# Designs tried in a protein design chat: VH-VL binders against Radical S-adenosyl methionine domain-containing protein 1, mitochondrial (RSAD1). Part 4

Target 1, 237 residues: Radical S-adenosyl methionine domain-containing protein 1, mitochondrial (RSAD1), of Bos taurus (Bovine) (a5d7b1r34to270)
Amino acid sequence: APGSQRAALYVHWPYCEKRCSYCNFNKYIPRGVDEAALRRCLVIEAQTLLRLSGVRRVESVFFGGGTPSLASPHTVAAVLEAVAQAAHLPADSEVTLEANPTSASGSRLAAFGAAGVNRLSIGLQSLDDTELQLLGRTHSARDALQTLAEAQRLFPGRVSVDLMLGLPAQQVGPWLRQLQGLLRCCDDHVSLYQLSLERGTTLFTQVQQGALPAPDPELAAEMYQEGRAVLREAGFR

## First folded at step 1 (VH-VL)

Design d11 (framework fv_dalutrafusp)
Fold by ESMFold2-Fast, scan of step 1:
Structure d11 (fold): chain C 237 residues (1-237), chain A 123 residues (1-123), chain B 107 residues (1-107)
Amino acid sequence: as target 1 above (237 residues)
Amino acid sequence: EVQLVQSGAEVKKPGESLKISCKASGYSFTSYWINWVRQMPGKGLEWMGRIDPSDSYTNYAGKFKDQVTISADKSISTAYLQWSSLKASDTAMYYCARDYYGDYFRLGYMDVWGQGTLVTVSS
Amino acid sequence: DIQMTQSPSSLSASVGDRVTITCRASQSISSYLNWYQQKPGKAPKLLIYAASSLQSGVPSRFSGSGSGTDFTFTISSLQPEDIATYYCQQSYSTPYTFGQGTKVEIK
């Protein structure tokens, strides 16, 4: 880098509404979570990291981890203010929040926008309710698409959708139909993610016990290649 | 007008082959699944399977997987249900019905039905 | 396969009566439940989709409710033309499965 210290900042939200079947970093939300204490911790961590790293300019901020859309918009605002105090956070910096459809009402999304969020990543994962149940998602496909519509209204041109491929028993044709259907609802971009079986997850255990078939890597590769072709034909990236 | 028109009634003997048709008009044929539903005399509705005409991908109910073949010809907007060897137990009314797979909510429902094809198999 | 159970199997009611039919799924099907009407000698006709959405052109006296495993179909004021067999059907997973049907007759 030519002598200027620039950074992207990752802010980790450690809680989920329910534990996902495929993710090791998910944690249930305990009834007595002290979000004010967590807010203070995140503020201190952000300021300390920026101070120790010597970063003077933060070009992007990403709120990820468990389910950041469960966080109070006040917590998001406090972290962004702390960043702006410790370093330069330009008004046009990308500030992205991962949103789970279950916890992302239009009023909450608008409040995140007011807090400084200017981009959303919607964790749709599937348009098939059986696949969503297998993944341990608490939302239906219908819920996810309503959240997507609200997100696009509030953040025009700045919403992405995550779609998963390579699920147990998943076939290329039905998955491509999900993708093609999704493209009529998406104007910005779609991210394709291959399922990774992690030790310690419910999904990993079910596959190991023979309760679910193992994902087929060749079908996953075919889905990815054909999905990219569909996205290219539709003008997506 | 959106409609599905099925082929006429058939009277066959056990062991004979048969292919019945369901011709779509008034809509984009490749935008909808075509389902096949059986109704035995005096009994309820039984889903047999479906086809996506855009790529000929099929799903079958397990009971029917090795009994029938579902196919489609998108150049003439026609779906087919075929038996290589009919049995007396295949005597039934057979309906085709469209189902919108491009629905973003994945709300499968059969909104347009053919008039039905009565198949009688007797010796 | 998901099993669909309807009750009652048949009923008789008077014109103007409120008619209720129930449908149970053997597992949760979210809101992927449809209701069809079949008159003698005719193909089935879609009345309700997604558990509670009224199909275009269907009279407002027909309604549906429920989610998960328990669903209800209601005719608020039975008319003579409503004599038919009614079927619930899940579209949550393939194979699609139907209830056994409820025959509605007028007294």
Scores: ipSAE 0.000, ipTM 0.420, lowest interface PAE 16.7, mean pLDDT 81

Design d12 (framework fv_dalutrafusp)
Fold by ESMFold2-Fast, scan of step 1:
Structure d12 (fold): chain C 237 residues (1-237), chain A 124 residues (1-124), chain B 107 residues (1-107)
Amino acid sequence: as target 1 above (237 residues)
Amino acid sequence: EVQLVQSGAEVKKPGESLKISCKASGYSFTSYWINWVRQMPGKGLEWMGRIYPGDSDTNYAGKFKDQVTISADKSISTAYLQWSSLKASDTAMYYCARSPTYYSYRGYDWFDPWGQGTLVTVSS
Amino acid sequence: DIQMTQSPSSLSASVGDRVTITCRASQDISNYLNWYQQKPGKAPKLLIYDASNLETGVPSRFSGSGSGTDFTFTISSLQPEDIATYYCQQYDNLPYTFGQGTKVEIK
């Protein structure tokens, strides 16, 4: 009913590149993104969405899309300001930004905090370097854990970590040991994601050709259930 | 050491053009806003506008939108405040100051450091 | 534009006195308020940010409180070097606006 609905806003980066009707695509810099143009598009889209939806209160904002940590803090701030101008964004609302360990230096993370971000979601995915290479990640487990430590210092109690399960050839026991190891380094929230095998990816092709075993959905379900139990026992949300 | 150093005092006549500068050092110039603040003799502080040097985005207080131009040169870490035609009412101390975010929506925004100030006197 | 009003416009106090300055916003600015100190002939200096946070290197006798429209700045024990004009500044919305200033003098 009216008055009690809590709205969540998802901001997809790079939203304006292919879908934003307000963007002038001819102004994109070939060796770089015209970020001023993207910022303007995101601002206009946020304003339009809030106007058309009639939302009066936004209680959470999530910046996702895989590369939000590459965006300028100025762009993040501009979008949040547009939201605050069009609707009420309470001081206690969660503003989360997905950060890739490769692009999330301490100085960059601090700048996002200054821009209005108050939660981080770190895309760790695995503590096994072989699994990270399989996923096409450019960071090592060591580098990701260092970024996590810096994030926890800058956003105490406000950092979540993404860990993937159901990878080809992955076993329950070794994966649970990864999770338990992570919990020694993580003091807040852990999100568990099952691998989605997308057509057209290198991983999909290798599975299709028999170079890698297909992910087992039942094994993935077991990992999820046992992982959830480990998280509950450790007091994680 | 993070520092902003402004150009020296200016004495001008009405109708003359002027461009004063604010040179930044000790930090990433393109990652912070530079604000311009006016203080008329014996009066308080008045925000004029700002520039983000990384993409030259600007914001002006309505009163100053058509009075001054704010610009920056990334290659020498310097921001500028410019008048095409000075008036006696432009007599004031002008400060530049760094700030970390756009609108400060939930984020921190404050002015630190400040330049030492540039005194502009406009008289016949 | 958001108007910032300080009270009093000036005050005189003795060394060791507790000094209180208030700042009122014309609309709700949550906690998006800073306090600056300007000594004669000098540029302003940040003392308090985000209504109540003390800037690094600033003496603990300075403090800030408040939210919404009413804010308070306090010097718990006035020192001779605190002679200055103090300004509040909102950063909730552009254009950023300052209070008119409070001049603090020693009796």
Scores: ipSAE 0.000, ipTM 0.442, lowest interface PAE 15.7, mean pLDDT 80

Design d2 (framework fv_dalutrafusp)
Fold by ESMFold2-Fast, scan of step 1:
Structure d2 (fold): chain C 237 residues (1-237), chain A 125 residues (1-125), chain B 107 residues (1-107)
Amino acid sequence: as target 1 above (237 residues)
Amino acid sequence: EVQLVQSGAEVKKPGESLKISCKASGYSFTSYWINWVRQMPGKGLEWMGRIDPSDSYTNYAGKFKDQVTISADKSISTAYLQWSSLKASDTAMYYCARLSYYDFWSGYYSPFDYWGQGTLVTVSS
Amino acid sequence: DIQMTQSPSSLSASVGDRVTITCRASQDISNYLNWYQQKPGKAPKLLIYDASNLETGVPSRFSGSGSGTDFTFTISSLQPEDIATYYCQQYDNLPLTFGQGTKVEIK
């Protein structure tokens, strides 16, 4: 309703680190985290945040930050239930989950849909197997495209893909051809992300040791501008 | 139809190695964790550990971490429980069980929804 | 490790009786508790999940209640086919732990 306080909620997976002694999790812990404890922490965090902010209506929810597709659909359902208890969560609210191709089987994607997810953001990153290996991705381009097709079947018109640019040794021409190829397969939206070189990663170490050329910010900016032009020409927003 | 079919009964001597199996059918094998549960003769159920078949990630109960190895072969939808050197105290019924996720029909999370028939392991000297 | 203790260890009741089994956790596990039925010579079968939810295909005479540390499992009208050992199991934390079991038999 007009005049109600409205918000978009970002749920970071995992971020529970202070509410309880057994919830000191962050993205550096092993994949096999105690999910029941994490689920309780996420519920408490969501309820606390909504209470402190005074939010009356939540128009969208985004599950991101370190492979939410590895989470149990029960955890996603519990968070959404907590949000609905603390504020008004309209039935047509956008509920998006970030998914990695390596952890997003068709049955798992369907279970997330049953839990309340109605949009997917798939971290494709690249259509070049050498680039995927460089990024430390365990999936091939072919596997990622198969996951994308299954996601589009389960969530028609509600799947976006993420494509990375500015990778070491990456050239504008070949990258634009990747983007054009992806556009033939995309159902909803394409997001372009520049590489952020994080300390402690294999990629960061290889660049620091001179094993790989450093990313070129000017070339990345050129890729972004030309990519945006290709997206606009094809009618993507 | 979802089924977990375990290998047949084993009779072994202390010090021998053993590998028992749990073959899954009727569902996407890599979408569900497989757990191993021990039941000593006349005793209750004891959780040993579990595996995610999609990447072979494992969790073990501390008591079993250095006694057994849990593995899976997704090409044949089979999970395994293995001992390098059996002890008489390993005599027990061993069950595999599927850990379910959010179920569309029930609307809720349900941990051990399907179980194998069990593999009886007898270790005697 | 979370310790699960069941009471009683065994009971005998008549067909049609109301049977109650309790399960206590050594620490707060919210509602992260399941109940299983194990008939002689068979694998366990899930009856109740998340403390109070009836698994699909399970007769309505079975029910569960409780939260935190104290839980109850009830058979409202005992039938001959209900002769079994019943186990509670927490999934709040690893390692997963079971109660010691309650054997239900007909008088």
Scores: ipSAE 0.000, ipTM 0.404, lowest interface PAE 17.3, mean pLDDT 78

Design d3 (framework fv_dalutrafusp)
Fold by ESMFold2-Fast, scan of step 1:
Structure d3 (fold): chain C 237 residues (1-237), chain A 126 residues (1-126), chain B 107 residues (1-107)
Amino acid sequence: as target 1 above (237 residues)
Amino acid sequence: EVQLVQSGAEVKKPGESLKISCKASGYSFTSYWINWVRQMPGKGLEWMGRIDPSDSYTNYAGKFKDQVTISADKSISTAYLQWSSLKASDTAMYYCARQTYRYVYGSGTYTYFDYWGQGTLVTVSS
Amino acid sequence: DIQMTQSPSSLSASVGDRVTITCRASQSISSYLNWYQQKPGKAPKLLIYAASSLQSGVPSRFSGSGSGTDFTFTISSLQPEDIATYYCQQSYSTPYTFGQGTKVEIK
């Protein structure tokens, strides 16, 4: 009998509060012990949160923040096991992991599936290498598409792709062509995110100094509306 | 020089309490999980549970959660396995084992039991 | 719980023979599989981790392979000191589970 309280759990990677005394990543720790300490911290945080909130059923788990795909699959497995011990985690619960595209991640994606991940959110952001460089991404569009293809093979029907809109100098026509190109490579799900320029970032500084044109909110709104229409027409959600 | 030294053999009657020990030396005790593994006579290995000695956080295999308590005293680098009321079916060899992790680039982080105690034979008979 | 099944349950072979033991998981465990050797009256000893990685100090005649649900453990040239029971263990998720063991005897 599953519980009456239902929730979605967000696991932030790497997240370790000051109250978690084993999370000291400034120490020189023998290889393998650093990951174990982080794993213990995440497990304790998840169990504490569930205990304090009184949640009895977890309908979804999302591993996000930083670059969760760089985490050990065993760390993901340990967190999911901790959740299942503290609350009811149904076998059909959605367990999503954010992945940063890289051709080196193929074997890791399979290992995440073995660890309990059943959905991937691929942070593609752009199909234009110049735009990816502007965003500070370390992968090329070709690498991202290869990772997407591997993800779709390993998680058929369970891969979503994140595409950014409203980037500096980005125009509606060229961006819609990127979206159309992506739709030929992705048949699962596409999420559209508008760029938010935050103070303290390299991109913000370049825009402020006039090295890059400022994003146009009206063009971004137009891109969103037209992109949504294209997705609906193609049957995407 | 990593060593796990377990307490000596025990002969008990059903209903009695028992606490056996596993003393670690030669490494940072609080940096590694200590696991308990049972082996009934003529049978294979069964994982019972583990403890993180840094904060006494425990995990148990479901069938052992109600049967035993795992604890640790980090001031003397010793882990414990205890029963409040022994049953004849608890007759077995009990091992403690240190658990370590190893990251393999491009593959993942793996875990294994690299050092084991010599075992404590517990015999429960009337 | 993940169930581990080993075959055969026992075998007898001659010194110098190639010995193969198999282990099957009830669900995919990727490469999260370890192999242990237990000699009579002794505690288990780690031989292989991550399905195919040889533990330091372990003779090269021991090897492991496989991924997903099917794994093999091989002794390329059996020696007298290899008389033991061998166990596979999945380390993918707690509770960690072991196979039933394979007893290796010399003829």
Scores: ipSAE 0.000, ipTM 0.416, lowest interface PAE 17.3, mean pLDDT 79

Design d5 (framework fv_dalutrafusp)
Fold by ESMFold2-Fast, scan of step 1:
Parts: C-alpha cells; sequence; structure tokens
Structure d5 (fold): chain C 237 residues (1-237), chain A 124 residues (1-124), chain B 107 residues (1-107)
C-alpha cells in the first residue's frame, strides 16, 4: 500500500554537510557548524521526509547516531515542533535521546526533558575501567553511574542502559558480576550488545597485530544466554 | 512576574577589572538562555554572547571572544559579564535579555524580556 | 557572520503617515527575523517575531512581511508615541546580528 499513516522516526545526529539545504538524515556535520544552522538543517529534513513519505502519525521519535546529548535542547525542541506541524505527534509518544555520560550533566538532561524528551538511553558499555579504556571511552565507570543516577531521578522508570559483551579477554563470571551490579543501580531497561570488530578501529588493529586475543564467539554466546537469564530473573525486559 | 534586574552604573579607568550582574526572578532561571547585548553611545545593538544557566554552556560572538567572560550562578539566579582589563572602547550600555519560551516541542527564538541596562563608562 | 542592512538609517514623517522600513540579510534566513522598538533611554521591546507575527499587546498599526533575504516593517498610521529606533534581528545563525537601526522622528 503506498504511503504510511503512522511511523517511528529515527533522527540521526549530526546531519547536514556543507549547508542546511544539502542536509539529509545520514550526512556528517563538521564540528564548526553553528547550532542554529544545525537546527535549521534538521527541521528541513524532518519536514521534507514526513511530506514525501505521507506519514500522518508519528508514534515515537529517537535521537541517536553520534552524540545527541551534545546538541542544544533547543535544537531537539525545534525538530519535535517540525514533526508536530507536519504530522500528528501525540503527547504520550515516546521521545528518546541517546546520552553520553561525559556530556550529559543533570542540568542538560533536565533541559532535554523541557524540550520534549521523555526517555533516555545511556551508553554505559562497561563498569570496568580497563574495558572502558580498551573501548576508547573517556568516562570512568564512576562518571557513568553518576550520570545514570541523575538520569533516573529526572526520568524515573524511563532510562535504558547499554552494556557490551564479548570483549577480548573478557570472562563470563566477572562480566555477570558487572551486570548484576548494574541491575542494582538501574530501574528500567538494560540492553546487551555483542562487540562487532570493525576494520579501521583501534581495537581491530590491536587484534590484527596480536596485542589482544580475538573475541570468542562461543564465549560471547554463553555470556548472552547467561545475561538474558539474569535479566529475566530480576524482572527486566 | 518575570524580571531581569541589572547592577548599577559603573565608572572605571582603563586597565581595571569589572563584573556586572543580571538577576532573574519570576521564572525557572535554568530553563532559559541569557544573552548579553552591547550598545555603544549613539550606536546600534551588538550581540555579545549567551549562556545556558543549566550547565554554564556559552557561545560568544567572535568579536567578543577573549574580551569578556559570561558566567552564571544558578543558586542565586544571576548571570554575569566580566572584563579582566577594561578599555575606553568598552564604554557602552550593556543589556541582558532572556531568549523566548521553550516548552513541549515549541520554541520562541526572540528576546522576550530585557534588563534595564548597565551603563559602563571607561575614561582616564 | 550574517550581515543585516536597514534602509533608511533615519526618517522624519508626519502623524498619520505610512512608514516603511526595509531590512536585508546577506544570506537566506527564511523567516527567522524579529523586529524591536527602542524608545530613548529604554531597553528594546519586541514588536514582531518570525518576520510577520505581532507580539501580544502591540498595536495593530505595526506589521511585518518578507522571507529569505528581504523584509519589510510597516507602521500604517504613525503616532507621536512611535518616536523610536527600530531594529531587525536575525536568529538563523550565531552570532545573532542586528541591523544598524532606523531612527523614526515626527516632523
Amino acid sequence: as target 1 above (237 residues)
Amino acid sequence: EVQLVQSGAEVKKPGESLKISCKASGYSFTSYWINWVRQMPGKGLEWMGRIDPSDSYTNYAGKFKDQVTISADKSISTAYLQWSSLKASDTAMYYCARRGYSSGWYTLYYFDYWGQGTLVTVSS
Amino acid sequence: DIQMTQSPSSLSASVGDRVTITCRASQDISNYLNWYQQKPGKAPKLLIYDASNLETGVPSRFSGSGSGTDFTFTISSLQPEDIATYYCQQYDNLPYTFGQGTKVEIK
């Protein structure tokens, strides 16, 4: 059937390459681009996509991609307003923003709430500082837990956390203890992600050079199964 | 009732430091950007910069970058504009202004409330 | 930076006259333009936002129009209390920039 009467909208941040009239939802924006210019690019893209797709109702909006928590809350508000003008965006729709622990202060999270965000997804990845260093993360486990606590205070029952498994040299027992520790600090949802070893990354190079052992798919599968059991037993989705 | 009340007039000599204030009342201080605007005697309006009081994130116009510091103290709902070393060319009226309302997918990008202004005179 | 140029820089008109001020942006700013009134010794006051919307409490004799690079502000019947300097301001890109102002005086 041509057209859609309802949809979930994924807003990939950043957008717009050179100028706003050339932006689309999968283009990179250089760091020097003004926030007002970024706002205009995202607004134009949202309006254009909704007009061309024939979508009449947007059930959910997800701000993801790079680091959406670095964006101005006003930019998020402008995109949501554009969506509401082009289609029906119900007051009870889910509006999720991905947050990086190093750029998501409590005051900034509150401002996103005022802009229309009603759910957060926090990229924790690990509670082990050595694993965070291996993943190239700039935050410590302590920083991430502080961000999580503040996020849960501002968005009670509406914060999800991402945890990685299958890292080089990672063992099942210690990883399950990380997961159990996290569950004591999390009030809504935990997502488990298996490491994907991509060409061109520091981690890929270290494995290729023999500096780190290759991730074991069988061990990763075991971690996933055991992790799912722990989540189920604790009542998590 | 929304109000922005600025500190009183200042008379300074070149080389002196200065910090002027803009105290907000009647609204949630951390929910709105505060902007600083300069007006030299007999001249037009120049935007200097702004601050998000919720996390002290700032933006400056290039001309004012490294000439002034914008800060805010959310515990007392006050924004500040500061010079480490004043010049005669800093003689001007300085206004603080709140950016418009933002709520539930709706944002107004105009300056809806202004302080009364702080006159700064720098002369030898 | 986006440059805003107003025309004329000053004007003198009689009570009841139609007054028109223009504002030109150095690049396309869509409708992201506001107009402010500054009376002598006072802070500026918003009159028109988003190029053509009249702020609450502002007399209907004031109006705005335009989009892109060319904008117009009009006072349909000039009154004595309209003696002021009028500024356009773009908010499409940082830094926010104002026109140089148009001083309106009564003959």
Scores: ipSAE 0.000, ipTM 0.420, lowest interface PAE 16.9, mean pLDDT 80

Design d7 (framework fv_dalutrafusp)
Fold by ESMFold2-Fast, scan of step 1:
Structure d7 (fold): chain C 237 residues (1-237), chain A 123 residues (1-123), chain B 107 residues (1-107)
Amino acid sequence: as target 1 above (237 residues)
Amino acid sequence: EVQLVQSGAEVKKPGESLKISCKASGYSFTSYWINWVRQMPGKGLEWMGRIYPGDSDTNYAGKFKDQVTISADKSISTAYLQWSSLKASDTAMYYCARGLTYYYGRGSYFQHWGQGTLVTVSS
Amino acid sequence: DIQMTQSPSSLSASVGDRVTITCRASQDISNYLNWYQQKPGKAPKLLIYDASNLETGVPSRFSGSGSGTDFTFTISSLQPEDIATYYCQQYDNLPLTFGQGTKVEIK
């Protein structure tokens, strides 16, 4: 409506189950964390930001950061309730939660849906178990695909999947076969992310020490361009 | 399927203590609110309070804050409503209900209810 | 506390009639309103959530509308099994509050 203020809200979950080898910024979950206290802090933060900004309408909410799927569904629901009380949160607002396959069981995904989440972003990263191990992921490709299938059953047409490219020793042909295989299993969206080696990460150290070959930027560029073509041909946007 | 089964009817005298139960099955007990609703004979519904079993967080309606205690035991998927000293005015049907926000939507609603526990308090 | 007022407190209608019940909130509750049906001796049953969404398995003759402070619940063609008390309930703020109920009887 004319004169209405609109906003997107980002809710940062600060904890990870395990520090990833390619991540240079995250926190581990402290043993015995008081989630009730964290929930109160997130609620107060959301309400304060909305009041100070003068936002009247929140069109989207994104739960990201570390591993939001480790959060209690109650914490997610409490934040959404706080937003709805401080501003108008339409029933058709996009509420996205980033999920790690390791912490995203079917019952847990259903509980997030019950809490108000209506879109998922699943960090699959690779369909090759060796690549997943290199990335420090605790799930197998089979585990990730099972989580994806369950997520798509619970959130039909509203699940996006993240796939990485440009990993050490990765070749274009095998990676394109991974992408094509993934597209047979996806019903909504696939995001392609290029690996960046950042100082201070386990991966950066292993490449510097010669334990892993350096990623080839030319192969990464080729993967991205050919991957985009595959996505277009398959009808993905 | 989701099921909430409440304890049987109780007949008590004023001053007696009482603890009634609501046993949940068919879902993740620690992931949903359990609400307690009172209905006095011939009267409407009154929300008393709720508990989130996953962390024992509770909310009470002001009228009931000092009248009852709501608790839950995660090991047996059971929620409780307790009085230290009953009054004749506590005579009512008590329902437990699972709080739920549906897919793609906002709003907490009670899709699943227990069958009710009738509590009669008379001298 | 948010007060919910239903109108009428009771009504009698014939099978096939269109029945309308209203619910008024003492303050703006957006669309955070549910409607329940309760038959004598039974637990309440959810019919409508978020003001206008029909619960799964509920007959299409039931509908809800409204936003803000004024809400309407309608039974388009009253059936004998619809004899019950109907309650609105807000979820905008704690404590959760119900309307006083509307008793629907058949002539």
Scores: ipSAE 0.000, ipTM 0.468, lowest interface PAE 14.5, mean pLDDT 83

Design d8 (framework fv_dalutrafusp)
Fold by ESMFold2-Fast, scan of step 1:
Structure d8 (fold): chain C 237 residues (1-237), chain A 123 residues (1-123), chain B 107 residues (1-107)
Amino acid sequence: as target 1 above (237 residues)
Amino acid sequence: EVQLVQSGAEVKKPGESLKISCKASGYSFTSYWINWVRQMPGKGLEWMGRIDPSDSYTNYAGKFKDQVTISADKSISTAYLQWSSLKASDTAMYYCARLYSGSYWELDAFDIWGQGTLVTVSS
Amino acid sequence: DIQMTQSPSSLSASVGDRVTITCRASQSISSYLNWYQQKPGKAPKLLIYAASSLQSGVPSRFSGSGSGTDFTFTISSLQPEDIATYYCQQSYSTPYTFGQGTKVEIK
């Protein structure tokens, strides 16, 4: 008796190369990960969920969580095949993969494309190397921009870039300079995200101990409003 | 002509304050980052930090963050490097150098350098 | 921080010799590497940027190559005015870091 419905599927990748300072994930890439076993698990879970839910059409698939760009392209392909067998996955469905700049080489990005990925979300977060270190990122701004350029070449019109705002000690003027610089390098879409300060993270502890200033919600709101105006003026949606 | 002209040599005692200058001419001062580079006697080059003169935004190398202050006055096209309390270990040649303020992934090279300011700190 | 290591620390060569200096980064820096010349008592001078691009006004005997972690600087025919210390510098991320320098002398 399940009804006919459209759905979006979120596939969670649980491993990170390094724990981000704003992230709740406590697990790094374990030595000797059995990816074949994980692949079988994800396939069974996707098929079971779709059959039990009665979903007949999947409009979009999103690979997120830890660092999905560290996954084997074979794992991505297997999940997409499982979805297509359990429900209708149209050829024009959006299949997005979150990519961390240092783990997303051109050859790897091309392999994801061959596996069925047709959109990328690049977790840039900042163009300031000091801010990237604060966030616990292992990549530099240069790494991120190189990955962005290669991603835009391989996935023209289908790349989104994430930029963070409201970081400790961050000011509106310098952040707008980052955004304007990014827009000169980005062809497709920019998403603006406010920092979420989570208990148990290194960043939370540093703020709590007074080593870093607390994020200012009023400055974050100002950054968002001015950032939206810059995006609109530049023709980004 | 495009040039950076630095203030003259300084001889100071430990504990004294000091502010040295780097005056830009022949170009748009606010369009380029100004960087400070230290060279201890007989040693190599160490990047200390930089400033964007358009809004006085600064970045420092970790070991210099609490030792010096970088500032700029765009009304007179001048950048500064200052110490609140000098140490004998601050004895060095200090250079200012410009860096293009555009995209982070284009040109990041020190194309114009000041002549250097020799700072000697001894009792 | 990215560490830059130059080899050799010093060299002596004759006028007209081909001189090669190498620079190694502790991690990949793509092509974001610059080369500077510093003559005694003078400020450094930019010779090469982006690993292989010759700065305007610099003689064509100077060249650079490499990408990733390993870079080479070459003087195709050493001239007396080339006596100097040469530094590589990564422009990939802040803090910007320099190699320790290579002193070039004439025999």
Scores: ipSAE 0.000, ipTM 0.404, lowest interface PAE 18.6, mean pLDDT 80

